# VH-VL binders against GCN5-related N-acetyltransferase 10, chloroplastic (GNAT10), part 3

Target 1, 215 residues: GCN5-related N-acetyltransferase 10, chloroplastic (GNAT10), of Arabidopsis thaliana (Mouse-ear cress) (q9c7g6)
Amino acid sequence: CASTESLTSLTQNNAAEIELKYLVSQHGWDVRRLNRDDEDEIRRVSLVQAEAFHIPLALFDDFFFMFFQAEVLSALLYKLKNSPPDRYACLVAEQTSETETLSSSSVVGVVDVTAQTESSVLRYFPGVEEYLYVSGLAVSKSQRRKKMASTLLKACDVLCYLWGFKLLALRAYEDDAAARNLYSNAGYSVVETDPLWTSTWIGRKRRVLMSKRFS

## First folded at step 10 (VH-VL; from f3 with heavy chain Y59S)

Design m3
Fold by ESMFold2, fold request of step 15:
Structure m3 (fold): chain C 215 residues (1-215), chain A 119 residues (1-119), chain B 107 residues (1-107)
Amino acid sequence: as target 1 above (215 residues)
Amino acid sequence: EVQLVESGGGLVQPGGSLRLSCAASGFTFSDYYIHWVRQAPGKGLEWVAYISSSGSYTSYADSVKGRFTISADTSKNTAYLQMNSLRAEDTAVYYCAREWDLPEAFDIWGQGTLVTVSS
Amino acid sequence: DIQMTQSPSSLSASVGDRVTITCRASQSISSYLAWYQQKPGKAPKLLIYAASSLQSGVPSRFSGSRSGTDFTLTISSLQPEDFATYYCQQSWSTPYTFGQGTKVEIK
């Protein structure tokens, strides 16, 4: 039986259905775009990212984590409101369920993908006008080595194909061999290390630019 | 030394059952995925199934769904392939192989165990 | 299922020759392709992963490349120990699938 609410719900589901369509479903993980209309999911994603990237401080760490999480959430909200849907996506990973339900509390992995035109990248790729930048790859500590990172990176590849880009790029810290190996094993190649001369301080961490091309 | 050792192969009648074991050593078993890949005599390689070492996820080739069951016992660092309702076309050397999260390739293989299904 | 079409099915070559084996995927698989070498009576051995990355301990005469859905394994200077059958394998999605194999015979 059809109802007025059923018809309205079907019409309103077009955008949400696109955002909830799984880009990759493998190995017990489903990866989709963050639902920008789901406030609980947005907050969950900001927490996952904050937990992954917070640099603990010796003094008042709990206070600074709260502040850091608020900044992560604010940046995420800004990107969601101000970015075209074909130039930014926050991808979320959740466990494949035997029950047909979506739950924002089940999000355990995230990655951001942003269309960019920065000359610091494009100078290495003559003829390329735009690329997709992969950032904020965050997987909970308990989910390492469970193919979540690989499934998130495959979803970045799918999005690259769907949006028609020919280049994915990211940066990893030079001293993070685990991250560099992860991306290398996913088909990313080293392009350039941050020049030593760009550092103005002793001990400044350098990053490695890595890229993956599509034809 | 990183090693995978298969066992449990042999001769079995059509419709029979057999259980293969894949014993792992020299690495943290729970960090990897274990796959079964088979090769019929004189033929190419065919992927059969895999399991996460925690046992939380499994996947099977269509040719064996409903007949084969893959499982793992982390306390013994061993994966198992239970093969039921065996057919002549299941005759093959069965390899177990290890896969890391990435690059999703089989970097370590066992020596293989032969399964022969014939009357 | 993703089909991996491998060619040639067999070839004969002399020591020192450059040998090229191709593998075509029925759909995009990005860089998720591996190459294996298998000698008679032995398990396969990983040569190349991620389409072009050389596995540790594999001689540098082996190389891999990708162009779209076409993948190539190259042996730059064939050696007597390279007599074997070679397989490609996609790991983009399950079921993982292999090419039919290429038997390389040394004259």
Scores: ipSAE 0.506, ipTM 0.775, lowest interface PAE 2.7, mean pLDDT 83
Fold by ESMFold2, fold request of step 15:
Structure m3 (fold): chain C 215 residues (1-215), chain A 119 residues (1-119), chain B 107 residues (1-107)
Amino acid sequence: as target 1 above (215 residues)
Amino acid sequence: EVQLVESGGGLVQPGGSLRLSCAASGFTFSDYYIHWVRQAPGKGLEWVAYISSSGSYTSYADSVKGRFTISADTSKNTAYLQMNSLRAEDTAVYYCAREWDLPEAFDIWGQGTLVTVSS
Amino acid sequence: DIQMTQSPSSLSASVGDRVTITCRASQSISSYLAWYQQKPGKAPKLLIYAASSLQSGVPSRFSGSRSGTDFTLTISSLQPEDFATYYCQQSWSTPYTFGQGTKVEIK
């Protein structure tokens, strides 16, 4: 299984082979790319993403959640259909099993990785022309603190190496100490915070840009 | 105070069995992973095994796989290492240590319990 | 298994010296590397995690760095209490593995 292989052996495989093989397998979790031909899996992933990022409303929340999930699903389908395989991946985590069959019901964690060239990031990294942006890290609540987030983030590192990028970047809210600690513990460092003048009395959230370099 | 306390060490003949305990206090036991790390006299550190505090997943070093079993009793805030078919090379101080999800490093260690395997 | 090759096996230095200890992984482990200090008769103590992050309560004279698969622990100005054995440990994948240790002796 790919979980017992070194990163060196993984770099000998082409990008298409990675889609059908686990990027990281450890702690009872297998991480792989979302199967873009499995519609049930795509819907399950959109549900995991929607549940993680939905802002509950006091009235008719279930109704508005359905529309939010539909929006998430539409965005995911667009990325899957329109992105080159070496510029976007939706990574999924599932519990390790003895079968190669992957079920949409087994996916319990997700993260998106997207190649980007935004100047808001690149201005801090002379000589870097593009980077991988990590976003949408979502773990089912019942599966938190079971090393799923760390396994997903290790898979992002593997993909960064395999695609030949030298920089991973992400943003976290400044007031989200748990997220910032998670990423710092995974080797990300703060690069920039939003300007103080963008703060307001209510609800304005400052973000920090965090990055991880590869030599 | 946050602490881990190992117990159950002692002198055992080759082929014998021993059970070590790691009692936790001062923190939410179910939020952490418990590891066993051993150190032979005058030697370096060797990772042995770990368990999630819920007991849902375990992993072992190849040197002990099939002979040692790690378990946990969340109601007692205690992890155990059942050591069977002991060999002379299992002689070591056995530490338990705790780990958070990340950075996957051991921030709290017990003071260790000595296991001596000799005839 | 990932092999962690630590060097030197021992060193001797004077108070105030800058000391470096290196650890090389047999494969890429990203930033998943920790450093521990162990004094005689005591349990190990975490110094550095995630290759370069300083654990709370550890003096700022300790630092860690990474270049590819090579990791370095630096003590910028050695103190008498730094006499100890130092270990690196990878946490990229199980089994977690330690370097063989570096004994630091103060003249």
Scores: ipSAE 0.567, ipTM 0.793, lowest interface PAE 2.1, mean pLDDT 83

## First folded at step 15 (VH-VL)

Design v1 (from n06 with heavy chain E101D D104E, light chain Y92W)
Fold by ESMFold2, look of step 15:
Structure v1 (fold): chain C 215 residues (1-215), chain A 119 residues (1-119), chain B 107 residues (1-107)
Amino acid sequence: as target 1 above (215 residues)
Amino acid sequence: EVQLVQSGAEVKKPGESLKISCKASGYSFTDYYISWVRQMPGKGLEWMGYIDPSDSYTNYAGKFKDQVTISADKSISTAYLQWSSLKASDTAMYYCAREWDLPEAFDIWGQGTLVTVSS
Amino acid sequence: DIQMTQSPSSLSASVGDRVTITCRASQSISSYLNWYQQKPGKAPKLLIYAASSLQSGVPSRFSGSGSGTDFTFTISSLQPEDIATYYCQQSWSTPYTFGQGTKVEIK
């Protein structure tokens, strides 16, 4: 019988279907996977990431920003090219098109999700062999509406379930109360804080490892 | 002193219009959504919808869509729930509540407005 | 829409007893479940958010746990002032929905 092959085919079809569907649609936000064949979308995503994480400079900032964005774009292209589709996703948020309103949409929020096996995390979770790492959560500076970051985090939960993982992990700066509150309200708990000696350097900030378990 | 203060109880006839209010104080009104929750006599709690006071974006539970209007006036930190034509089945206690962005919980509640619609 | 089923619908217990209320969602809601207390004639009050986080100013005898579809709310030692109806509420997706409530009384 071909029952095993049928299940494998269904799994492959479901993975492709998930890549094309919205993972979460709430509060006027639609969250989906980045379309890796859309060069313009990839560039828009790299811009959102670059704007969120760029530290402005007093002199020649436009030049340094262009360089930084090129590095962000290169890293994104590398991950898209070299990662299996069930071990990496760049999730993108866009405003839901309304029949009664402007129907155009664009990417205004992003988050990366990567399957990992790093011992720096796994040592706190006996019996867990892999986890999903959430990183690069960013929203466009040009967007002011609430609940976009929240909706992106819910999409990470959906992906964790769909890929069969029991653990989500991320790191936030210890002194970023807003980010820590957001993640705590999303069900993440603190596991580990970076050693205190790392906070004695100018420009270096301590981080906390946070995790979310699924039953 | 963070609080939501609602307008007083109402006794109405079917077909009349009504607008009840929820005035916020002690916090930045535009930083939080305001939700409306209905509790029919002897029944549980039922979410009706919310408004983002900063831009007036609204979202309604399906059964209340087109049955009520949720609005806000940020200049006086006040949210409103309005009916154009009341029905006897609208008899209930109505609460406004402040809603967090996440975990989307209602941390501050108004005292409630009892609406009685009698034929 | 996500249906929330509480159990039991009512209970009576003695002062000092451990009280447990369960809430089941019709689909996974991750950890997005909140618990409220409503005393007769009063507005609801948030006790627990995000399944297990205790709201500021709420006594430590109240706790919550669970993830996915099955959640529990516990009063470790029932006090006379805990007479109320308790509601769970999912905040995974709109429309937000509440359980039907659990009325807690003193025997």
Scores: ipSAE 0.699, ipTM 0.857, lowest interface PAE 1.3, mean pLDDT 85
Fold by OpenDDE, look of step 16:
Structure v1 (fold): chain C 215 residues (1-215), chain A 119 residues (1-119), chain B 107 residues (1-107)
Amino acid sequence: as target 1 above (215 residues)
Amino acid sequence: EVQLVQSGAEVKKPGESLKISCKASGYSFTDYYISWVRQMPGKGLEWMGYIDPSDSYTNYAGKFKDQVTISADKSISTAYLQWSSLKASDTAMYYCAREWDLPEAFDIWGQGTLVTVSS
Amino acid sequence: DIQMTQSPSSLSASVGDRVTITCRASQSISSYLNWYQQKPGKAPKLLIYAASSLQSGVPSRFSGSGSGTDFTFTISSLQPEDIATYYCQQSWSTPYTFGQGTKVEIK
C-alpha cells in the first residue's frame, strides 16, 4: 500500500508580474523594455546603436553607415522574434516626461540583455549554469547626460534579479578606457582579456570580459 | 586626497536666508553627483536631494522640494544648499556627500555644517 | 517612498561580541542597500555597498548580506572603536531613504 504522498501543489503564487512599465526610473531617465510591436521604436533603437558603434570611414561613410544600421536592425529584429521574452530584452532609456503631453518618447539610450550558456564564460564561474550577457550599450550623442549609461546598467541588474540570474557579463574593448571605467564603477570586474594574438587579425580590437556577480 | 569641505556653522533667525557651501577637491567635480543629507538633532539621516554639477540637474526629496535650493558652481568645484527663509525646524546638521554612479552610494562626506535657527 | 525599517534601535554588547543589525525595505530593492557608520560628532562613513560589498579600507569584521527586502549588517567581533550609530540606506529609487539607525554601545 504505497502511501500516496500528497504532492502539496506548491501554489505557484502567480506573482502577477506587475509589468512594471519601467524597470528603472531615476536621474531623469526611465528605462523599459523595447516594445516589440512598435516598428518605429525598433528603428530608433537600431539607429542609436548604429550611431554608437559605427566607425566613421572617410570614403562613403554615409553609405556604410546605412548598411551598418540595416545590419543592426536586422539583428535586433531577429533577436526580438526568435528569443523568449524571459531570455532576451532590449532595454531603452527615455527622458522622464513631466507632462503626459509630450508623447514623443525619444529613445536616448539602449542596451541588450541576453541569456547565455557559453562555456568559455562559465568556466570562470563554477556552479553557474547561465548568465545574462549585456551588449550594445549605446547612448545618444545628443543627450549624453550623466548616468544614462549607469541607469541602463542598473536596469540590467534589475532584470537579472527579476529573471533569477546570478551573473552578468559583458565585453569591453581594451582600448576603451571610458567604457571599462564605467563598467568597473558599475561593479563589473575583469575576468579575462583576449589573447594578444587575436589582435593580429586585421580589424579586431581586443576585448575584455567583465562580470558582475550577485549573491 | 578626495575630500568635501563644508562651510562653517551658522546661527540664524527665522526668516533669514542662508546659503551653505560644499567644496570638492581631489577629483573631477563634474563626474559625480553631490547629495545633501539633513540630520536633525538626535535624529537620523534624511536625503534632501542631489545635483549633477555638470549640467546643474537637480532632484529633490518631496519633503524638501521648494523648501531648499541645491546649486553648484563647477568653476570652483563647489555645491550649495540654500534657504530663502529659514525656520526653527531647519535647525540641523547638513552634510554634503559625493554619490557614486552605480550603485548609488555616498563614499565621501563633508564634515557637516551645523545650522541653528533660533529667535 | 521606500520605507526602511531598521532594528534594533539600540544595542549594547561586549568587546569581541558578534553584533547583528537588520534592515527591512517596504518593497524589493534588490541589492541596492548601503550601510554607514556614524561616530559621535562625525560625518557618516560608507562601510558596505550593494548589500554585501565591503568598502575599501573598511575592516573585514564588517559584513553585509541580504537581497530583496531583508538585509543584515554584521560586526563579527565588536571593537571599542566601533561605537557608533549605523544606518542602512536604499539606493533603489529616489528619494533615497535611510533606516532609523542603530546605536551600538559597549558594555
Scores: ipSAE 0.675, ipTM 0.858, lowest interface PAE 0.9, mean pLDDT 89

Design v4 (from f3 with heavy chain S52D)
Fold by ESMFold2, look of step 16:
Structure v4 (fold): chain C 215 residues (1-215), chain A 119 residues (1-119), chain B 107 residues (1-107)
Amino acid sequence: as target 1 above (215 residues)
Amino acid sequence: EVQLVESGGGLVQPGGSLRLSCAASGFTFSDYYIHWVRQAPGKGLEWVAYIDSSGSYTYYADSVKGRFTISADTSKNTAYLQMNSLRAEDTAVYYCAREWDLPEAFDIWGQGTLVTVSS
Amino acid sequence: DIQMTQSPSSLSASVGDRVTITCRASQSISSYLAWYQQKPGKAPKLLIYAASSLQSGVPSRFSGSRSGTDFTLTISSLQPEDFATYYCQQSWSTPYTFGQGTKVEIK
């Protein structure tokens, strides 16, 4: 149905007229903020992120994965503890349930959104003092190509409107054509490619800064 | 190579039923969404329904909800629109169209099949 | 439901003219807008997606732009094959909705 409880339909602030738990609800996906009081959900989110971004190793991979997951969990806890609620959100996607029961085991996609003021971005946008940075977009393998990523990205747009930002930004690896196409198709444009000199280091991949502007 | 072909249109009486088919070729059917969009004679385009062709989700316009059912058979690379309890206002050319996750636009359309609901 | 309002409903133009068609959304839809061309007896053809991205195989005389909730399709130099009806479509939320169409006729 088209009757999503999108925050973009509010007359004012998100506490105003109706229950607005979900930022976007469409295509069988509900996207909401991570429940910071639900420790099982926090751990599930860290696992989803760790699985998406872990680079498997030939030896001792299970050990290195556990270490990587611990780092991801620590970073998530730090952001939840130290960020104001209108300057950081971890967004989670779950299937729309016929019964209205929520469960952390239903979370299958995540993305982070953080307010930033880095000059490496702002120098391209005169008159913009801060922006929202999109990072850590992770969807399960079984759910790729099923509008979960697009629904998560629409939720980022909703937060951009709700929090009053004019600019979304992110970085993708230049050689990841699928990611670049995903963001381009969501309305992001290339702003900057990493300078060639940054790729003189062994193991460093070049990244592309992309942005989406809201007038 | 890449194409969609609709079939199953025709003349029916009010209250009758028809099943439309949308046969796909030249692409991995299960990776896409299949939509039905209709156009009444001399009128604009109206979105009707879609299905994730892998079978995980369907969605319907309010004007057809409860009367139309969209389905897919991945083994035949075909989507279907079962239309029941047809009304005169359902008279239209029915197009099927393909959508990738993003940019959420219809890049391939079929030629359309005419459905006429009249006594 | 998000209503899409196109202007004008029809226009007459000569080959070589610059043509502008506008589409206004009833609420913010970000960049989730597509433009289609439809000729009599034919299916619609995608021209523009994501508000301003040109679909593969579409001539570069077509372009799209966005300002807030106002979206514009521009044909920089109208050709004989461009006489058709044009539709905008939002995909920000379901149900996807179309504008009512703009018919471009030969003057």
Scores: ipSAE 0.690, ipTM 0.851, lowest interface PAE 1.4, mean pLDDT 84
Fold by OpenDDE, look of step 16:
Structure v4 (fold): chain C 215 residues (1-215), chain A 119 residues (1-119), chain B 107 residues (1-107)
Amino acid sequence: as target 1 above (215 residues)
Amino acid sequence: EVQLVESGGGLVQPGGSLRLSCAASGFTFSDYYIHWVRQAPGKGLEWVAYIDSSGSYTYYADSVKGRFTISADTSKNTAYLQMNSLRAEDTAVYYCAREWDLPEAFDIWGQGTLVTVSS
Amino acid sequence: DIQMTQSPSSLSASVGDRVTITCRASQSISSYLAWYQQKPGKAPKLLIYAASSLQSGVPSRFSGSRSGTDFTLTISSLQPEDFATYYCQQSWSTPYTFGQGTKVEIK
């Protein structure tokens, strides 16, 4: 059975708002918007993100993880509740159903996309009034295929196009070379690095602002 | 040294079958996607098929769909292209190439193996 | 399928010349474009990935740029070893597609 990777050809002409169920379908992954009404899915998403961003501590790690997960969930719920649908999307990656491994529609990847107007970012992009901020990229540890991250990022590009934005931006930790490389390979460019003095603040890691512009 | 080596090319009659091999050295398939790309004599490059790192997902160009099968043996660190119902238009140098997850470009290529389909 | 229209099909240049090759995608492919160099009887070699990132080991005289669906490969100063055929390739969606190629010949 030939897995019909239906990449939605974003042909310019038919602006028919066909709410495409999937923003991207490729390489055995389908990426779609999180269902805001599905509490179980929201919890799963929060777990995936929590697992990805949790810093293991030797003592009471489980306890800290639970709190961290709760915070992630709370933040996600807040965004889902208070953000307009055209200004925020949580994107989830799931295995394509046509793939033989009928594993249950488990969310295996997540990324958040938020419309922003932060002047500190926009100052680098004359003529741009707003941008999509990409955050919370997480891939389940159980999945060995790293292409999920690329597929999620492609979905961000698609969403950027669909919503009429011209700029994607994100922040990566400076010491996270893997993440920076991932984004660079996805076409993001370094715009700014946090000042050195910001690292002196206990617990704040320096971040790098990266952007992808669509002309 | 990181390399891919194609083998199995040759002369075959129309309607015949051929199996190409792509042996990897210096790296393991588990971290890469393996692609086949072909080039007809004096022509450009044409993507043919790929297999994911796990060997579980495959995709084919329409021109070869139903006739070609890509597979991999991780124990041998070798990918294969089974070509059935060969046509004259399938005559080409066949390259295998590896692809990273990102940037989704082919960074390592084999030297290619020639497949000639002729009566 | 995404069509990649590459131009010119061929060009003649001298050592030291600035060479520009263009590839246009039939639809948005974001930055998912690679450039390859192929010499006669050899496999293609990756030059540029992600539209503008230089592959390790590739001379800095090679550069890539993007403007919408238009992509450009530039050789700032052509060297003797640069006479070859160049191909663009999109990796936005399957099937992956190549441009028709540009042969750079010695004038």
Scores: ipSAE 0.855, ipTM 0.921, lowest interface PAE 0.6, mean pLDDT 90

## First folded at step 16 (VH-VL; from f3 with heavy chain S52D S53P S54D G55S S56G)

Design w4
Fold by OpenDDE, look of step 16:
Structure w4 (fold): chain C 215 residues (1-215), chain A 119 residues (1-119), chain B 107 residues (1-107)
Amino acid sequence: as target 1 above (215 residues)
Amino acid sequence: EVQLVESGGGLVQPGGSLRLSCAASGFTFSDYYIHWVRQAPGKGLEWVAYIDPDSGYTYYADSVKGRFTISADTSKNTAYLQMNSLRAEDTAVYYCAREWDLPEAFDIWGQGTLVTVSS
Amino acid sequence: DIQMTQSPSSLSASVGDRVTITCRASQSISSYLAWYQQKPGKAPKLLIYAASSLQSGVPSRFSGSRSGTDFTLTISSLQPEDFATYYCQQSWSTPYTFGQGTKVEIK
């Protein structure tokens, strides 16, 4: 059974808002928007993100993790509730199911996309009024598979195009070479690095602003 | 040394079958996608198929779909291309190449193996 | 399928010349484009990935750029070893597709 990777050819012509169920379908991964009405899916997403970004502490790690997860969930719910659909999307990656059986689509990867107008970013891009901010890229530890991150990032590109944005931006930790390389390989370029003095604040890691421009 | 080595090419009649091998060395085979790309004599490059050796996921070009089968044996660090119902237009040098997750490019290529389909 | 239109099909240049090869995608492929060099009787060699990133070990005289769906490979100063055929390749979607190739010949 040839997995019909239906790459929705973004053919320019028919602006029919065909709510494409999937933004990207490639390499056995389907990426779609999070269902805002699915509480279980929202919780799963928050867990995936919490697991990815949680810094293990030696003492009371489970307790801290639970609180962190709750914060992530709260933030996600807030964004889902208060952001217009064309200004925010949580994207989820799931394995392509060959069989129409409603197998509980296990969210394996997540990324947030938010429309922003921060002057601190826009100053580097004359003529750009707004950009999509990519954040919270997370892949389940148990389901780390090839091309998942790539597919999620591709989906961000697709969304950028669909919403008419010309700029994607993200921040990566300077000490996270793997993440920086991932984004670089996805076509993001370094724009700015946080000043050295920002690292003096206990607990703040320096970040690098990276961007991908669509001319 | 990181390398891919193709083998199994040769002369075959139209309608015949041939199995190509791509032996990988010097890297973790299961961490990469393995692709087949072919080049007809004096022509450009044509993507044929790929496999994820880890998951077994495969994808084929329409030109070879239903006729070609890509497979991998991780225990042997070898990918295969079973070619059935061969046609004259399948005549080409067949390359295997590896692709990492990102960048989505072929950074290592084999030397290629020639497949000639002729009566 | 995404079509990659590569131009020119061939060009003649001298050592030291600036060479430019272009590839246009039939649709947006973002930055998912690679450039390869192929010499006669040899396998292709990766030069550029992600439209503008130089592959390790590739001379800095090679560069890639993107403008929308237009991609450009530039050789700033052609060297004797650069006479070859060059191909663009998109990896935005399957099937992966190549440009027709550009043969760079000695003038």
Scores: ipSAE 0.840, ipTM 0.911, lowest interface PAE 0.7, mean pLDDT 90
Fold by ESMFold2, look of step 17:
Structure w4 (fold): chain C 215 residues (1-215), chain A 119 residues (1-119), chain B 107 residues (1-107)
Amino acid sequence: as target 1 above (215 residues)
Amino acid sequence: EVQLVESGGGLVQPGGSLRLSCAASGFTFSDYYIHWVRQAPGKGLEWVAYIDPDSGYTYYADSVKGRFTISADTSKNTAYLQMNSLRAEDTAVYYCAREWDLPEAFDIWGQGTLVTVSS
Amino acid sequence: DIQMTQSPSSLSASVGDRVTITCRASQSISSYLAWYQQKPGKAPKLLIYAASSLQSGVPSRFSGSRSGTDFTLTISSLQPEDFATYYCQQSWSTPYTFGQGTKVEIK
C-alpha cells in the first residue's frame, strides 16, 4: 500500500496531472478524492450522504427525501466550486479490484474534510491558527463492511500530513456512543467544553468536540 | 470465556505441508478479523496473514505469499492456515489473534502452536 | 513496509522504578500503534492501543504517548509482574509490523 512518504513525494513533484489516485488502500478499500468532473459520482455521493442523515417521515417520505438529497447535492456542489484544493476535500471509499475504474457506481462511503479557523474550536488550542474539520462521515446502508469508516478516517490523517495541519477536529453527538468510540479508537479525544459558554440543544442534538493532534 | 485455540503444529520436513486451525469461542466470530502471527524461537513477533471471515478478504506477508493460504469456516467458528512449501525459516510458534475494526490491535491471542521445519 | 525500531533492546530496573520504552516508526503512522507485553512461554497481551489508550483490565501505571513518529510506553512504578518483553506494533498500513522487542529485567 502507498505510504505517507510516497504520497508526499508524488504531490511534491507537481506533475501535469496529480498522479496519486488513492490516499489509502488497505483492507479491500480504496479511498480517493471525489472526482469533481464526474456528475454521476457527485450525485452518488450526495445519495450516500442523504441516506445516512435523512430522518424518515411517516408520510410522503420519498418526496421529502428527494428534497433533502437535492439540498445535500447543492451543498456539495457549492463546496467543490468554491474551495481551494488544499482546503477542502470530499473523500470517497470504494471496494478494491471490483472498482478499479473511476466509476461513480462503486462509491460506498464518504467524508468531508475542510480547513477552518473557527474560534469555537481554536480557543482550546493556543498557538494553533487553523485546523482540519472532519464532517459528514457516512457509509452506505446496503454495504456495511468492516474497516470502511476506519479507512476513511486514515485518509483524513493523510490529508492532515499533506496539507501541513497539526490538528484534526470533529464533533460527535454526546449520546452516540458508537461514533464516539470509533473516533476515540482512531486517536481522537474529547475536548473539555464549558456548557455555560457553549449552547447545546438538549438530548441527541448536543455535541462534543473531539480532536487529534499531530506533532 | 472468550478464547482462541490453535492446533495442528508439529514437525515437518522442508518442502512439506501443514494445516493449522484456530478455533474461536465466546464471541461472534464473523465480527472480527483473524490474524496469524508467528515467533521464531528466541525472536520477535512477525505478522503472517489475516482474513475477514465475513467477506473472505485476505492479506499475506510477502514472506509467505504464494505458499500459505488463510481461510475461515464461519459455521465452525474456525480459521485455518494452510502452509505449503515449508522452509526452515518458517519454524516458529504460530499464534492466532483477533482484531476489532478499530483500534486495529490484537486484544485476544491463542496459546500458540509450534511448527518445526527440519530434516 | 513500515519499520518499527524499539529502544532499548534490554534494560534492567528495580521494583518501583519508572521505566520508559521508545518505538520509532520509519514514517508517519498517526496514532495507529499498540503496545504488547509478553512473558516467557505465553502469548502477548495488549496493553495500549491508539498510541495512548489503556486496554481494559490493564493497570493505570501503564501509559502511552506519541511525539511525531516516536512512541513511548511508560511504567510509572514497576511491579514484580511487569518483568517481561514489550513489543510495539503499527497498524497504519498493511503489512502490520512489530518492533524488535524490549526485555525488561530485574536489577
Scores: ipSAE 0.727, ipTM 0.876, lowest interface PAE 1.2, mean pLDDT 85

